# Designs tried in a protein design chat: VH-VL binders against Pyroglutamyl-peptidase 1 (Pgpep1). Part 22

Target 1, 209 residues: Pyroglutamyl-peptidase 1 (Pgpep1), of Rattus norvegicus (Rat) (q76ic5)
Amino acid sequence: MEQPRKAVVVTGFGPFGEHAVNASWIAVQELEKLGLGDSVDLHVYEIPVEYQTVQRLIPALWEKHSPQLVVHVGVSGMATTVTLEKCGHNKGYKGLDNCRFCPGSQCCVEDGPESIDSIIDMDAVCKRVTTLGLDVSVTISQDAGRYLCDFTYYTSLYRGRGRSAFVHVPPLGKPYNADQLGRALRAIIEEMLGVLEQAEGDISCCHQL
Below, E stands for the ipSAE of ESMFold2; O stands for the ipSAE of OpenDDE; V2 stands for 0.75 times the mean of E and O plus 0.25 times the DockQ between their complexes.

## First folded at step 10 (VH-VL; framework fv_durvalumab)

Design ue5 (from ud1 with heavy chain S104A, light chain S94T; at its last look DockQ between E and O 0.35; V2 from the best seeds 0.00; counts 0 for: pae E 7.1 > 2)
Fold by OpenDDE, look of step 10:
Structure ue5 (fold): chain C 209 residues (1-209), chain A 120 residues (1-120), chain B 108 residues (1-108)
Amino acid sequence: as target 1 above (209 residues)
Amino acid sequence: EVQLVESGGGLVQPGGSLRLSCAASGFTFSDYWMSWVRQAPGKGLEWVANINQDGSYKYYVDSVKGRFTISRDNAKNSLYLQMNSLRAEDTAVYYCAREVPYEAWAFDYWGQGTLVTVSS
Amino acid sequence: EIVLTQSPGTLSLSPGERATLSCRASQSVSNSWLAWYQQKPGQAPRLLIYDASSRATGIPDRFSGSGSGTDFTLTISRLEPEDFAVYYCQQYGTIPYTFGQGTKVEIK
């Protein structure tokens, strides 16, 4: 009986400011070319740098695909490594998006938790990916900033009950090219899925005792 | 059956104010983003504003910013557009439209529209 | 804002003929979030196509959409008498949402 393909949703961001090309979207497109194997139904989306789009699209994606994992990819101009974010934050959003808008409350979810941790053991993922010997360095972060990246991450963490990840990538060519970033995303997501499966298996075993 | 019914249009002088209403029925109103779209006589369509489910997010076309306010009352299944400082160029049929959920954020249902005429 | 340019402005055809309408965007439309609408005189617009190529509920098979990026096309394979109307493309990938100026399909 062919095990039903599990859905994974991956997003990148569109242009922002003077950046006509967003490294995160390029990386996601490379990932799409590579795929995540035959057992995974991969869905990719470009997200405009807009709070409204995030508020509509992210919940809709969770509902539409019932994914086992949603991975958001963003670019960080300060990053020199691929960065796994461990935690999303609810408050402090003051920056204006491409529509010159920000939430009046500066909050992602009204009366939501101050922060939400991913249920994915990012430290384990980082360790496993590093062991693969990729030509890309991976690091861990506790703070994705207070802009659209973290807003998106928190939204998914909230809607998906922690079954989300956020990956920051450096700008293209600084130091990694598109192909390198795509391969890195593939490896990271595969390891994330592995870690999730192990965690679910352990819970199932504990309930049978 | 999904229904949207606009009201509140009429003749107003430049600088005047109007409040448009849209009554929704046949669906769970509070689950949808809603938009206003207008059409000047003999012209094309122009998106004016939209609002999310709980009203925490509102967006406007630049030409109406600071003058128009979109709002909603989910208990009354109603969408509103407060229009202040009206100009001749605001003359149009105003449609309320439902935004489709789940990636298809196009407008799947429209009201019949209400005419706003700004003329001295 | 994303400017959508439709062509031609007017398309004169006979019933039974194929109609091809173009919509060009000034920049790439994210995720192909482009819709097509039909509007008849004195009526509200009707959704035909969403996501560039998906037909809305109740829309006949003779209507089809294609394209990605900056170039999109609406095709009516065989025009019916009721298909003579104005057609608008619209993008909803970026705020503000924008419409094309419309293409009038008229009877020859």
Scores: ipSAE 0.098, ipTM 0.684, lowest interface PAE 3.3, mean pLDDT 92
Fold by ESMFold2, look of step 10:
Structure ue5 (fold): chain C 209 residues (1-209), chain A 120 residues (1-120), chain B 108 residues (1-108)
Amino acid sequence: as target 1 above (209 residues)
Amino acid sequence: EVQLVESGGGLVQPGGSLRLSCAASGFTFSDYWMSWVRQAPGKGLEWVANINQDGSYKYYVDSVKGRFTISRDNAKNSLYLQMNSLRAEDTAVYYCAREVPYEAWAFDYWGQGTLVTVSS
Amino acid sequence: EIVLTQSPGTLSLSPGERATLSCRASQSVSNSWLAWYQQKPGQAPRLLIYDASSRATGIPDRFSGSGSGTDFTLTISRLEPEDFAVYYCQQYGTIPYTFGQGTKVEIK
């Protein structure tokens, strides 16, 4: 007999342009090998760099798994740290995807809020993982960059009522290898789950009037 | 009850054109990706083309790129395959197939198929 | 393109016997997005298994799927008369989606 396991969904991005390898998917595959412990059902997916597919796939993942947390991992070519994104933005999507498409409305959700903050306290998560002595630098950001990363994040925040996170990783070897990124993701997600469980406990107490 | 009914098959000469239709019922058609899958007589299955919910994304197997066009009309609950420059190797039963809703991309419902014969 | 190779080509068995069908991929099938279908003569395929191991709605528990990476298996624990058919595996993890060539399960 066991307590029901928590469902956590983690995604990385597939190839785009001429590139066959995406550091974010490689990092998520390393995370899957490590796992998140016996209390967590970890489900991982590779997300195509396609706006319409994101719009269909992300809600489907929320419906299929009813997860406590969905974490999206993307690559930033300019980054040298692992970055936690605080919020997603609804508008400004003009870049073409792998199918040469961009949304006609230029937004994730018509008439949706301008931005949605994650309910996860990213400052707290960043401080906690830094204390663990990781060989990976972790920072925070408020702007995921108005392409598929930010589009995916906003869509997931909207569908999951803020129970989503986005983590940017640098390209492989610049400076971190796949094993380092996977271990960093594990540590980050474990702290996110801890922060989220405490927030739920606090919310439950506040709702008892 | 989910139903998919293909029509428009027939005999056509090489280089000719044909348009297949698939009428959908029993589900919210516009929520699903749709595919065409074909099977040559006595042979296995081959995926041909796919289309997303609003028709903005279309994918094709290489052998039909530039010759076939997948489309849909959500107001009519209908999927189409326009086939141009037909070749003998396009001879097959063509199936309309639906992807598994919210579960992933497998094909959970298939029509009974329509036969296309390309012969002189 | 991921090539799926099924073995054996034909499997001759008696009712009540266990059938084991193999599907090998030329490259790893990401997300275990692999399905199994049954097809009887003159009929459309029927989905049996999706995501390598999940049974589709209405499929009896004598059908099970397993495997990951490049090696996948469909098992029919005890063949019933209606199970003699052709079985196809199919990957949907990458474009183009591809099918194996089929395994015919026939009465010995």
Scores: ipSAE 0.028, ipTM 0.569, lowest interface PAE 7.1, mean pLDDT 86
ESMFold2 (binder alone), look of step 10: mean pLDDT 92; pTM 0.942

Design ue6 (from ud1 with heavy chain D31R, light chain I95V; at its last look DockQ between E and O 0.65; V2 from the best seeds 0.00; counts 0 for: pae E 2.8 > 2)
Fold by OpenDDE, look of step 10:
Structure ue6 (fold): chain C 209 residues (1-209), chain A 120 residues (1-120), chain B 108 residues (1-108)
Amino acid sequence: as target 1 above (209 residues)
Amino acid sequence: EVQLVESGGGLVQPGGSLRLSCAASGFTFSRYWMSWVRQAPGKGLEWVANINQDGSYKYYVDSVKGRFTISRDNAKNSLYLQMNSLRAEDTAVYYCAREVPYESWAFDYWGQGTLVTVSS
Amino acid sequence: EIVLTQSPGTLSLSPGERATLSCRASQSVSNSWLAWYQQKPGQAPRLLIYDASSRATGIPDRFSGSGSGTDFTLTISRLEPEDFAVYYCQQYGSVPYTFGQGTKVEIK
């Protein structure tokens, strides 16, 4: 019996400010070309750098696809490595989006927890990906910043009960090209799925004892 | 059946104020984003404002910022648009519209509209 | 804001003919989040197409949408008498949401 394909949602961000091209969206498009194997139903979305879009789209994606994992990709101008974010934060959003807007409360979810950790063991993912010997360096972070990236991440963590990841990528060509970033995302997400499956298996075994 | 019914339109002088209401029925109102869209006589459509499920997020077209306030009362299944400092260019039929939550953010249901005329 | 330009301004056709309406965006519309509406005189707009190519509930199959990026098209394969109206495109990929100026489909 062919196991039903599990849905994975991956997002990248659109243009921001004077930047007509966002490395995160380019990377996600490369991932889409590559795919995540035959057992995964991959859905990709471009997210405008807008709080409204994030607030509307992210919950809708969770409801529409019932994904096993939602991965958000963003660009960091300061990054020189692909970075796995471990934690999303609820407060401190003061930066204006492309619509010159920010939440009046400066928070993502009213009365939500201060922070939410991904249920994915990012350290394990990082170690596994590194062992693959890719031409891309992967690192871990505890803080995605207080802007749309972290806002998006926290939203998914909250809605998906921690079944989300955020990956920061460097700007295109600094140091990695589109193909390299796409391959890196594929490897990272595959390892994330592996780690999730193992965690679920361990829980199931513990409940049978 | 989904229904949206606007009210509160009328004639007002420049600088005056009006409050529009939209009564919703036939669906779980609190689960949807809601918008106001207006249409000047003989002209096209213009998005004015929208509001999320609990009113924590509000967005406006630039021309009405600082003058208009969108709000909602989920207990009353009602959407509102407070319009202050009205101008002649605000003359239009005002529609309330429901935004689709899942597959699209398009407007799947519209009210019949209420006419606002700003004239001296 | 994303400016949507519709063409032509007026389309004069006879019943049974094919209608092709264009909507061009000033910049790429994310995820093809573009809708088409029909409006008849004295009525509210009616949703026809969403997400560039998906028909809304109850919309006849003679209506179809296509396109991506900056170029979108609404096609009416065979015009019915009730199809003579004004048609608007709208993007909802970015705030503010914006409409095209409309295309009037009129009877020749």
Scores: ipSAE 0.413, ipTM 0.806, lowest interface PAE 2.2, mean pLDDT 93
Fold by ESMFold2, look of step 10:
Structure ue6 (fold): chain C 209 residues (1-209), chain A 120 residues (1-120), chain B 108 residues (1-108)
Amino acid sequence: as target 1 above (209 residues)
Amino acid sequence: EVQLVESGGGLVQPGGSLRLSCAASGFTFSRYWMSWVRQAPGKGLEWVANINQDGSYKYYVDSVKGRFTISRDNAKNSLYLQMNSLRAEDTAVYYCAREVPYESWAFDYWGQGTLVTVSS
Amino acid sequence: EIVLTQSPGTLSLSPGERATLSCRASQSVSNSWLAWYQQKPGQAPRLLIYDASSRATGIPDRFSGSGSGTDFTLTISRLEPEDFAVYYCQQYGSVPYTFGQGTKVEIK
């Protein structure tokens, strides 16, 4: 009798370098405890910092869950705000992962577009979240770097036809604790779903005219 | 009934080559990632390599990189392992295994295995 | 590479007894991507448990798995004669995928 719930997949990264505890995974675990309400089936995964695992896992998650949105969360050691990334980039992947591997092609998808924009209006999301008065500052970026964060983002944008987002979080306690980050992620994702649903409703309506 | 049948094992000298085959039946072969897993006599199991549905992604354990090549022919429902520059430590029973789809990559079906012996 | 250490090496029990097998990982296994297999002499391994606690198709409910992070357990609640075999854990949370060295469950 019930209508299917929306599926949302959220990922964080596992340990890397001196990050024995990765803030992004901690934040996603806090989000899982909070949930996204009864209308959303939330699925969370920890992504090992491995190019080969990203290449295999991201398409599999899109196929398994047919999600309305996939959100990837990564840590940026230099960040002091929570950052929404507008797009992912295909090339320039030269850094070694936890297995001491990097793609021979240095790209996510051979012959794929140089960049893919999310279909989510990140400026609108940032504006909406800022008006909520959270104890966490949210900003916008156009460049997630050229390592596992951007590699994951591009792969997900490519597979999901742009229905993906990437959120960078600062390290724990610099300045936000796990609870603050989890609540911020919940608010951000709720606004992303709202913006995405409104945009798709507007497009479908206009197309039929 | 899902069935995997390996062949091509045998005795070979160090530095030699062998090609293993695995014939698959009872499922849509082209929809699954496939693996090779080996077991030295009296020892435990070791994952060797896997390959995705169309052969565009291939992954190997470090000890066989550059020496072994995994491949598949979906028209023939067959998985292959080309083994070059064989060493004594490659002596094992080699199993063909099917991976569970999506993110739960356990091996739900195995062949009976084929023995490769590398000895002078 | 994640090293899986199984204990005990050998478990000598009688039919009807409870068996508890341990698998410890050298680092956390992402998403509890850990499986258990049974192998009898001269046979290929048989999948029992995947994702730490999910029973594979056709596996009796006396087999159960539990654990997360670095510590995982296979429990056989009441041993049957056909359960005397070698059991392996395997992680697929990080490349390369690795197996434990095995626990032999034998008749006392």
Scores: ipSAE 0.537, ipTM 0.829, lowest interface PAE 2.8, mean pLDDT 90
ESMFold2 (binder alone), look of step 10: mean pLDDT 92; pTM 0.943

## First folded at step 12 (VH-VL; framework fv_durvalumab)

Design uf1 (from ue3 with heavy chain N50D; at its last look DockQ between E and O 0.84; V2 from the best seeds 0.00; counts 0 for: pae O 10.1 > 2)
Fold by ESMFold2, look of step 12:
Structure uf1 (fold): chain C 209 residues (1-209), chain A 120 residues (1-120), chain B 108 residues (1-108)
Amino acid sequence: as target 1 above (209 residues)
Amino acid sequence: EVQLVESGGGLVQPGGSLRLSCAASGFTFSDYWMSWVRQAPGKGLEWVADINQDGSYKYYVDSVKGRFTISRDNAKNSLYLQMNSLRAEDTAVYYCARELPYESWAFDYWGQGTLVTVSS
Amino acid sequence: EIVLTQSPGTLSLSPGERATLSCRASQSVSNSWLAWYQQKPGQAPRLLIYDASSRATGIPDRFSGSGSGTDFTLTISRLEPEDFAVYYCQQYGSLPYTFGQGTKVEIK
């Protein structure tokens, strides 16, 4: 039998609005080509820009793979850097998805916390990745917006007890191409796994729900 | 041996109501999303609604929203479809279907269906 | 809503021949979340293929699926007498889940 490998799930978003080709999914596809090394089973998925699909899909991915980490990748039209999001927010979801739907409650989880922090130390990850000298700039944010990106992030943080991350990427070619984004995602996720392994156990319990 | 058995179909006037039932056996019913799929006579298949394991998520095709309610009783291994304000276009064989687990939401087992006729 | 268009409408073939059935989506089907079903008169549909290419439990290996994006194919390598039926494709990549209109495979 083969040695056990760690499961990591990474998602990107499908088309929406002016994003007929969504940079986040393209970046995740490049990551899949690169892989995360022999010790990691990488599973990738394209998430349709649909609240109801996210509500069903995210818990299913956590159950199927029992992953060490789930990373969601989304595009930010205004961004010029790759951004690590520190937390997800429960409320304020008023924008319509691709099916012209938004949650009636305008929240991810009716009785859920107002926000959930990732258990991943994003400052540490950002510092470590920046030291690597990538040709991609990496920054930090605490606000993923109030649309499918933040909705997905909160849902995953809630279901995965904080073992999730969200990475915003800029549109393709503005300024990074697909190959640059894929390599950046690989480096970021490798550092996230490293930080998680150091913190596994005691620190993980501080972000459980 | 997975089995799904629908019941409750029949003839009803437009504007009337029916409640369909589906009795499940041969698997752990509470572990699965369940669906209703219908087929008008001589026509193709149309997904109608589905419901998750504990009933907290329910989704419907637009043509039945506000008129149909999907529900389940896991203690009785039963799936239900309450159909109100029935219309002639609701005439169909209604199938109970089990969805594959996780992200592969195809219908791996189907009942034999129950006929609903809405006629005046 | 994703509209699935199947072609041809009818295939007239003999046992032993190869059948190729097409399903085209009006927009890309995420993660190739597409299934194929067989339905005989008076019977419920039977799942053949899910996720575009994965064979369902108990389905003979003469049935295979392929495709991604907007174009999907069901192939029956050697038709058996029991394979003459209507075949439906179905997408579950976007709500609402939708079916194609069917392809009838009939004896010549």
Scores: ipSAE 0.439, ipTM 0.805, lowest interface PAE 3.4, mean pLDDT 90
Fold by OpenDDE, look of step 12:
Structure uf1 (fold): chain C 209 residues (1-209), chain A 120 residues (1-120), chain B 108 residues (1-108)
Amino acid sequence: as target 1 above (209 residues)
Amino acid sequence: EVQLVESGGGLVQPGGSLRLSCAASGFTFSDYWMSWVRQAPGKGLEWVADINQDGSYKYYVDSVKGRFTISRDNAKNSLYLQMNSLRAEDTAVYYCARELPYESWAFDYWGQGTLVTVSS
Amino acid sequence: EIVLTQSPGTLSLSPGERATLSCRASQSVSNSWLAWYQQKPGQAPRLLIYDASSRATGIPDRFSGSGSGTDFTLTISRLEPEDFAVYYCQQYGSLPYTFGQGTKVEIK
């Protein structure tokens, strides 16, 4: 019996600041063209750089798709590599979004934990992707910043009980083109799914003992 | 059958207050985002505010921020709009509307509306 | 905020004719999160189309939506007498949610 396709949600951001064309959304669109194989139901979304919108939409996406994984993609002007974020943070959001808004409490979830780690072993993912020999460098980070990227990430980590990832990409063409970023995302997400599957298998085996 | 019934509209002086209510039936009220949308006489539609399932998230159009408060009582299947410091420009038919679930947040059901008139 | 501009302001047609209504956004609407509503005098709006092209439950197939980015279209393939009304587009891709000013479809 063919196992039902499991849903994966991937988001990128719309324009903001100097980024008229947001590399994260371009990368996600390339990923959509490539797909994640026949066993994965891929859903992609563009998210505006707005706290209130993100706060509404992200939980709704979790509810709608009941995804096994939500991957958020953002651009970092400081990044020179594709970066896997390990941890989301709840507090410190002071920057104004495209609507000139920021949370009054400067936090994502009231009375939420200070930080949430992804349940995905990002180090393992990074190692595995690196072994594939892609023309894209992948690195790890513990801090996605205190803006919409981390806000989005924390929201998903909180809602999905850690079943989320955030990937920062460099600006388009600096150094990677759209195709490269798309391929990188595909490889990363595939490895993430592999790592998740292994973790679940290990838990199942431990419970049978 | 899904039903939304607004009440509480009326005539009020500028600076006054009014509380609107919307009674919901025919669906699991607590599963849906709810909105208030208003329409000035002979004018178009304006989104006013919405609230998530448990009331933890509330959003407003800028013109009503600090003056209006959206709330809900899921036990009573009711949506509310507390309107303070009312202005002439707040004169409108106020509709409560149910939002489609998940990624489609259009308004699939509307009440009949209740008229709020702010006049000296 | 995203400003939605509908055109034409008034569309005068006869029953059986094709109606094409335009909704232009001041900026790209995320994920094509655009809806169309019909409103008749003295009534609440009725949802016709959501997500730019998805027909709401109970809506006849003569109504169709298309478009993406900044340009959206509502098409009524064959106008019925009951279709003469005001039509509004609405975006819910960004806060605040906004409506177009409306297009009146009237009988010629």
Scores: ipSAE 0.006, ipTM 0.567, lowest interface PAE 10.1, mean pLDDT 92
ESMFold2 (binder alone), look of step 12: mean pLDDT 94; pTM 0.953

Design uf2 (from ue3 with light chain L95F; at its last look DockQ between E and O 0.87; V2 from the best seeds 0.71)
Fold by OpenDDE, look of step 12:
Structure uf2 (fold): chain C 209 residues (1-209), chain A 120 residues (1-120), chain B 108 residues (1-108)
Amino acid sequence: as target 1 above (209 residues)
Amino acid sequence: EVQLVESGGGLVQPGGSLRLSCAASGFTFSDYWMSWVRQAPGKGLEWVANINQDGSYKYYVDSVKGRFTISRDNAKNSLYLQMNSLRAEDTAVYYCARELPYESWAFDYWGQGTLVTVSS
Amino acid sequence: EIVLTQSPGTLSLSPGERATLSCRASQSVSNSWLAWYQQKPGQAPRLLIYDASSRATGIPDRFSGSGSGTDFTLTISRLEPEDFAVYYCQQYGSFPYTFGQGTKVEIK
């Protein structure tokens, strides 16, 4: 019986400010071309840099696809490596989005936890990806910033009970090209899925004992 | 059958207030985002506001911000639009519309509309 | 806001002919989140197409949508007498949601 394909949702951001092309969306498009193998049903979405859209879209994606994992990709102008974010934060959102909007409460979820950690062992993912010998450097971070990236990440972590990841990529060509970023995302997500599977297996074994 | 029925339209003076209602039936009202869309006489369509399932999110077009309030009562299967400080340019047929679920947010069902006329 | 410009303003055709309506966005519409509506005089709009190319329930197959980014098209393969109406495009990819100004399809 062919095991039903498990859904994975991956998002990138659209243009913002002076950046007509967002490296995160380019990377996700490259990932889409590559695919995540035959066992994964990959769904990709572009997210405009808008709090209101994120509030609408992210819960909807979780509901529609019931994904095993949601991966959000964003660009960091300061990044020189692909960065795996470990934690999302609920408060401190003061920056205006592309619609000149920010949450009045400056928080993502009212009465939500101050922070949420991904259930994915990002250290393990980073280590595994590094061992693959890609031409892309991968690092980890505890803070995705207090803007749309972290807002999106926290929203997804909250809705998905921690089954989410956020990956920051450098600007396109600085230092990595689209192909490199796509391949990096593929490798990262594959390792994330592997780590998740292993964690689930370990829990199952502990309950049989 | 899905039905949306607007009410509350009428003639009002500039600066006045009006409350529109939309009665929904034929579907689980609380599962859907709802919108108000208006159409000035002989003109095109303009999105006014929408609200999520539980009313925790409300969004507005800029021209009505601070003046209009969208709300809903899921127990009554009703959508509302409180309109304050009305202006002549607010004159329009106001439609309530259901949004498609998930990420497809088009308006799949519309009411017949209710006319709001703002005139001195 | 994303401004949608429809063309032509008026399209005069005969029954049985092909109608092609254009909707151009001032900026890229994310994920092709674009809908098409039909409106007849004195009636509420009716959804035809959503997500640029998905046909709404109950809509005849002569209606089709295509496009991505900034350019979208509604095609009516063979006009029926009941298809003469005003057609609006709408984006829901960014707040505020916006409509085009409409294209009137009238009988020649």
Scores: ipSAE 0.667, ipTM 0.868, lowest interface PAE 0.8, mean pLDDT 95
Fold by ESMFold2, look of step 12:
Structure uf2 (fold): chain C 209 residues (1-209), chain A 120 residues (1-120), chain B 108 residues (1-108)
Amino acid sequence: as target 1 above (209 residues)
Amino acid sequence: EVQLVESGGGLVQPGGSLRLSCAASGFTFSDYWMSWVRQAPGKGLEWVANINQDGSYKYYVDSVKGRFTISRDNAKNSLYLQMNSLRAEDTAVYYCARELPYESWAFDYWGQGTLVTVSS
Amino acid sequence: EIVLTQSPGTLSLSPGERATLSCRASQSVSNSWLAWYQQKPGQAPRLLIYDASSRATGIPDRFSGSGSGTDFTLTISRLEPEDFAVYYCQQYGSFPYTFGQGTKVEIK
């Protein structure tokens, strides 16, 4: 009897500012080449750096795929490690996007919680990935910033009842190349899926976010 | 059979107002994003506005922001476009269009269009 | 805003010939979210292709789309008399959604 394949959605960001080539999208494309094994349907998308596009796209991806996990990947310009973000924040969105737009409410979701934690135990994922001995350092953060990365993360956490994660990657070659980042993403996502499978009995607790 | 029928077009003076309607049938109207697309006589197509399933998100092309309001009434299977402060350049055939679901936001069904003429 | 430039402006061909229509974007169209429409005189547009290469329901297989990034193509493998019309490309990869200026396919 063949088990149904799990749907996983992974996104990277398109160009913005001085990032004509966004490391996050390159890393996601490398992940797509590697895949997540025969039991997972991996779907990848490039997200334009646009608040209005995020507002429309993220709910649509959750609805279309009914995914077990949505992972958003963004670039952090000064970072030297791959960073797992624990939570997303609703307010403080004052920066203009590629369309010269800023949400009038300065919020992701009006009347939404100030912060939403992922249901994924990022400390456990970080520990498991570090044990694998990858050539990429993985760290944890609680603040994705107040721009499109955090906006996307919060929107996805809200829509997906916490079944989302955000991974920041350094710029290409500083210090990791595209292949290293792709392999790191695969390892991270595989461990996230493992942590979610272990937590299946606690699904009702995850809905209180 | 999916049908979209626009109405409410006509001749209006500059600075005037007009309300367009689109009656939908043959599908579950509340499941779809809907758009207005216009075409000036002898010209190409321009996307004007769209609205999500419950009306909580509305988007507009910059040239109509603050003047046009898109709305819907799912109980009546109807889409609306309230057009205020009309200008000569708003003269066009206005089409009601249904968007494909999810992330493929092309327009799979179009109404016959209703002509709006803005002139003195 | 993504500007779509279609070429040629007019394509004069005979029935039975192969038509190739080009749509070039001013910047990359994310996820190849690009559609093609046919419009005959006095009619509303008709969706032919979405997501660059997916044929819409009921569209004959002589219509095909291809391309990614900034360069997209609509191909009509063998023109039928009913295919003489104006064709528009449209992107929905970035806000605002925009159309090309059109390519008229006419009888030579």
Scores: ipSAE 0.650, ipTM 0.859, lowest interface PAE 1.9, mean pLDDT 91
ESMFold2 (binder alone), look of step 12: mean pLDDT 94; pTM 0.955

